VH-VL binders against Nucleoside-triphosphatase THEP1. Designs and how they scored, part 3

Target 1, 177 residues: Nucleoside-triphosphatase THEP1, of Natranaerobius thermophilus (b2a6v4)
Amino acid sequence: MTESNILLTGKPGIGKTTVIKRTVELLSCSSTGFYTREIKRGDPRVGFEIISLQTGERLPLAHTDFTTAEDRVGKYGVKAENLLGFLKEINEAMTSNKPQCLVIDEIGKMEFFTPGFHETVDKAFQSSYPLLATIMKKSHKFCDYLKNRGDTDVIEVTENNRDDLPEKLAKRIEEQL

## First folded at step 4 (VH-VL; framework fv_cixutumumab)

Design y11 (from c04 with light chain S93Y)
Fold by ESMFold2-Fast, scan of step 4:
Structure y11 (fold): chain C 177 residues (1-177), chain A 120 residues (1-120), chain B 108 residues (1-108)
Amino acid sequence: as target 1 above (177 residues)
Amino acid sequence: EVQLVQSGAEVKKPGSSVKVSCKASGGTFSNYAISWVRQAPGQGLEWMGGIIPILGIANYAQKFQGRVTITADKSTSTAYMELSSLRSEDTAVYYCARSHDWEGYYMDVWGKGTTVTVSS
Amino acid sequence: SSELTQDPAVSVALGQTVRITCQGDSLRNYYATWYQQKPGQAPILVIYGKNNRPSGIPDRFSGSSSGNTASLTITGAQAEDEADYYCNSRDSYGNHVVFGGGTKLTVL
C-alpha cells in the first residue's frame, strides 16, 4: 500500500502552486494537468487563471469583473466551463498508458462547478499514475474524503518546508515511475 | 431557462430495442452532463447512466451495462439513450435530466419523460 | 441491491416538522440530493449539496448530513408537500449515481 497521491494543503498565498511548478520542473517524465495563477491589477488580486502544463494555454477561472456569472465564490464570478478542456486532457492522459505525472491545482470550490470535475479527480486518485495536487484547507465532505484516503499523503505547505518540498516530492514521484 | 424536450411514447415488442432522444433548447448542452433515469409504474427512480459530451465520458449503472448505450450529438444538442433486448420489466417512463457533477450529483432540469411500453 | 436506504413512508401533521432520512456508506464521501415527485410529474430538485435550495423552493426545506446519513427537513409542513421524496448520491466508487427507494410523505 503505497501513497501514490500527493496532496498539498496550506493557507492561501503560502506557495502551494510554486511547490507544484518547481516539482514538475525537476521531473524527467511529462506532466499533464493544470495549475492556477492569480490575476492582479498591480497589487490587488482580481481573479484566477488556469494554465495547461502541456501547452501553456491559459483561461480565466474566476474574476471580479465577471459580475453576471451564475456561479460565484466570494467576490469572484466563476467561469468553470473554462476548465473543461483541461479535464479532457487529464482524462485522455489516464487512458494513454504513457509514463507521466498528473497535476491538479486546485481541488477547491471554484473548480467544483465544472461538469466532470469530481469524476476526473476520483479517477486520478484511483489511477496508477502519480498524482500531485493541491487542495483547499477548509473542511468539505469531498475534500475530507480525499484527504483521508489510504493511498494519499497530505502535506501542509509552510514557510519552513516550501523551499525543500520540490526536491523531496520529485524524488518520490520518480521512484514511483 | 434551458428545457429538455424528449421524443414521443413508444410501444415495442420483447427482444427489440428503443432509442429515446432528449434535445436541449434555450442553451448549449455540451457544457453539461446529461443523465437518464427511469421509473417503472408504481416504482422508484432508477439511474441508468449519464454522459458528459465534451469529455467523451459515459457511465452506466451495473444493472444496464451491456444493454444501454448513451450518446450525444453536440451539433444538434441532442442526447440519446438506446436500450436493447427489451423485456416487459423495461416498461417505464424514461427521463433525461441535466446533471451537475458538483457537491454530489444533482439534476436540476428534467424532461417530461418518454413512456416506453414493452408488450406482445 | 440498493446502496441508499430510505424508509418507505412517513407522516406529519399540518404545520409540524418532519425529517426524511437517507442512509448509505457513500454519503460519508458525497452529499445527497433531494427530489420531490407528485403523481404524473417529473421529479423536482429541492435540495442539493450541503444545504442548497434552487430558486423557487420554499425556505421550509433544508438539508443536513452527518456520517453516512443525510436528512431532508420540512419545517412547518404544508398540504402541498404531500409527495414522494427521493435522495440520490454518487455510489461508493464515485463514478455511478444511485437513488434511494423513495419515501412517501403523507400530510395529515
Scores: ipSAE 0.454, ipTM 0.789, lowest interface PAE 3.1, mean pLDDT 88

Design y12 (from c04 with light chain N95H V97Y)
Fold by ESMFold2-Fast, scan of step 4:
Structure y12 (fold): chain C 177 residues (1-177), chain A 120 residues (1-120), chain B 108 residues (1-108)
Amino acid sequence: as target 1 above (177 residues)
Amino acid sequence: EVQLVQSGAEVKKPGSSVKVSCKASGGTFSNYAISWVRQAPGQGLEWMGGIIPILGIANYAQKFQGRVTITADKSTSTAYMELSSLRSEDTAVYYCARSHDWEGYYMDVWGKGTTVTVSS
Amino acid sequence: SSELTQDPAVSVALGQTVRITCQGDSLRNYYATWYQQKPGQAPILVIYGKNNRPSGIPDRFSGSSSGNTASLTITGAQAEDEADYYCNSRDSSGHHYVFGGGTKLTVL
């Protein structure tokens, strides 16, 4: 019995995405999925963009300039449809039968506006592939279910562990391939 | 504002198939997920399946798996539900609905329904 | 069969509070949504997520969930609330939707 799904939690800005990027750099297999990055104008945070681990393609997920967006979170308009291509890549990867690690950064409110996000996340957790993901800290029924799965290891990223986590997580993922 | 317009009533013989259409207007069709729900006379609601057109993913309730096919044509903004090997128990109103994954997996826009009657 | 269980019928007096319940193991993992249906009409979404109301739904409608149970509450029931109410959620696999059997609300 092993925990093939790794969920990272922690404070905003603690370095969860850096842990993910450093971990995938150490893997000998391919990684399929995306990570999220803040969009800044000087110091103010004005949005978030999603970036493909495989191609480097980036698209905005949320921005203060998206004033006509139907979906909103706080001051941000959300273009959840921009995540659809990345979800397609993850779903196709799960049927490819090649060694790989699935990456989802982040399982959070903005991403759930995308049709198929719930289904893709659920399938990724049930898949035989290693999953490395970040998840929102706030309570939510589905997110709480994911955190409590027997095949899932929830790790809080802190200042004390963030520098050592990439090597430890990469080793665990390699052992599952 | 999104509207879903369904095809007209059908009368079919046992053993035949029926294909019901659901045309979307307003918004971008590819950003929708479409579910099909039926209701037999005097009975409750029953989910048949759904499609996420841009991902090419369709899921079917186990009861209908093998008999139902849900497709979408992005060029006409139309989703279809085809049910084969019809029997009298398939007599029902068939609804299409726009479905969302956010905050509880809800269906917010519904077509008016298509009555399908299966009789000899 | 229903993976989500509802009582078939419930009654409430005008102006009083009624609670309609939905039970199922999948409700531990997924929120329920609630639909109102009147004779000859398509269902109307009344509650989704924990307790979200679509625009146009009166604030007398509210939702709650705890463990394997979800509830729809109508505070100060009105005559026009007489209808069938259905809960809906994902099944245990998470890939399919399932409806409860429906509850007929009679306003006395």
Scores: ipSAE 0.277, ipTM 0.723, lowest interface PAE 4.4, mean pLDDT 87

Design y13 (from c04 with light chain N29Y)
Fold by ESMFold2-Fast, scan of step 4:
Structure y13 (fold): chain C 177 residues (1-177), chain A 120 residues (1-120), chain B 108 residues (1-108)
Amino acid sequence: as target 1 above (177 residues)
Amino acid sequence: EVQLVQSGAEVKKPGSSVKVSCKASGGTFSNYAISWVRQAPGQGLEWMGGIIPILGIANYAQKFQGRVTITADKSTSTAYMELSSLRSEDTAVYYCARSHDWEGYYMDVWGKGTTVTVSS
Amino acid sequence: SSELTQDPAVSVALGQTVRITCQGDSLRYYYATWYQQKPGQAPILVIYGKNNRPSGIPDRFSGSSSGNTASLTITGAQAEDEADYYCNSRDSSGNHVVFGGGTKLTVL
């Protein structure tokens, strides 16, 4: 129980977001935050969109069509400002009195471009609310710090555990509330 | 590209307050964080605080807590820094800068600075 | 700030390599950012993150970090590199920003 923050890591495409979504569906409390989904055109992946758990609002975070975007990761232009409203929801949730789980999918390079992202993540890790988040596997100073926090449980998602994790994580989160 | 345009030089008496403005030009202000950094004559850079307009969140360096107020008017794309109870040691150039959280904390677009002189 | 320590001055011969260092506990958790400032001018961003250079910054500038120490390296220093160099980072709480005291680089 000391480890109130759950960080999912694993290789790209392993199913971290699916574990998040399945876990949230099993919770009896509200969830506040966002998850990320790939945008595909047939075979090739062309971008990523972010979806609010609170409102259902959907906005593109990155896309190959964003050719004039100031911020870039690989072949993708990043509209990091589209994450601002989602961060506002998380910050507002942390001042509420309602039982809830905070969700951040993903703590990664594209999201770091958004003003207030580091601060929101840091506050979420320190909050009294359970936090369920995904984090990039690649080494990065801030990510490495988060993974090494004493109040944080880092779980690598694999083909062997991804189908069983949602039930186990939902149980742990419910026990924290 | 976004540019930050600051208000003109100010001369103030001890005990008064000063309010410096920083207007974003060529871009949407509300999507950026704005920091205020000062530099006294011959001294180094000193972070005073910053604001994330869309979140309504302002943070201040401990040294300035209680004397500084940072606000933003999204409709005019303008950030403000007000410093009260001015002392002669507040004489400095005050910069506003666009701030980013990723890979550390960095400021990529800077205003040209506003000189504030506090003298009797 | 006292939270990030820089040596006040360093010198380098024209065409040689110089390393400017920034030290503080928060650098274990956050990358340092480096700025160049010439007299009468606003600071210019030189290096941020692991080793990112903004457009227009020459490739002779690079950044590195290990433990609680971050370094700005200028390989093949030029006369125009003579300036004050500042590092900044988040403090250990993650909620505030702190600057080092600055290092005056003289190109001999």
Scores: ipSAE 0.180, ipTM 0.713, lowest interface PAE 5.5, mean pLDDT 88

Design y14 (from c04 with light chain R28S V97L)
Fold by ESMFold2-Fast, scan of step 4:
Structure y14 (fold): chain C 177 residues (1-177), chain A 120 residues (1-120), chain B 108 residues (1-108)
Amino acid sequence: as target 1 above (177 residues)
Amino acid sequence: EVQLVQSGAEVKKPGSSVKVSCKASGGTFSNYAISWVRQAPGQGLEWMGGIIPILGIANYAQKFQGRVTITADKSTSTAYMELSSLRSEDTAVYYCARSHDWEGYYMDVWGKGTTVTVSS
Amino acid sequence: SSELTQDPAVSVALGQTVRITCQGDSLSNYYATWYQQKPGQAPILVIYGKNNRPSGIPDRFSGSSSGNTASLTITGAQAEDEADYYCNSRDSSGNHLVFGGGTKLTVL
């Protein structure tokens, strides 16, 4: 109804991205945006890549091998510029008349290094399109602002609800279209 | 390491327009946004607007909407700020700055400034 | 604009601690960025985000933020720290940047 924005939070590794992907697979409309996936090469987690929901294009966002990167989060060097094309797709989608769901996975520290991420997120939250996004659990002024918006429904993903959420969220998004 | 090289000083008549350039040297615009900030003699800093070239997003401060136009040419890594209908109070140093859309949109690399004098 | 408010001037004795404050409603939602400007020079970034320092900025500079207030703290002030300090952040709409009026720091 009033809350057109669905914002998933939860502890790292709980399955927020899996909920996003399963929800998108159930939608009858197209989805525009990206999701994030771990990069593995024998080691459990050496980086993260971003994948376009519309095109399937993949680019690394962060990697332990990016040792000369200007931007860093923990052990990862961040190539924030690799998000620029994905943000362009989201901004272009917001001016279209095609029924679709916007997807941003994840609103977090790595992504915030990208020029235009703040503007794109603000516009997506204000847009008439349904938004399905994930956000870091940790407190941060901008993230807390997004979580407290009156048009935003914050859902914590847990072991108890993660398997049922995709169908519930898909139905809700379909009712919005 | 990138640096921003701005065009030279300008002296303009009231009612005219001025177009200041800002060229990235040692890097490209693809990874950054560019902001324009001015400072009148003895006054504080004032944000005029900025552009994120790859997204085609330009934002302008309310005070300058309709009078300022910020553009970028990706092929030459050059941003431009054009201010029309010049008045004496537009006399200022105009800075371009590379900005990051993180933690409040901070600006880490600044041009040396372009002095624009609006004189009779 | 009155979106971000700074005291116009502050003094500190050499070697002592000074805190420069910035207030505005938008600071509840966005962190402030701090710039140092010396006469005839372009501004220099000194703190961004809550408390991040760019390479080359001395340890004596730190930032803090609580509610609608952001502060720049200089511990053990040096003569070279004498300058104008500006806070910068997004306005309440999140669409525009605004600067505070600036604080002139005099090192006595």
Scores: ipSAE 0.146, ipTM 0.700, lowest interface PAE 6.0, mean pLDDT 87

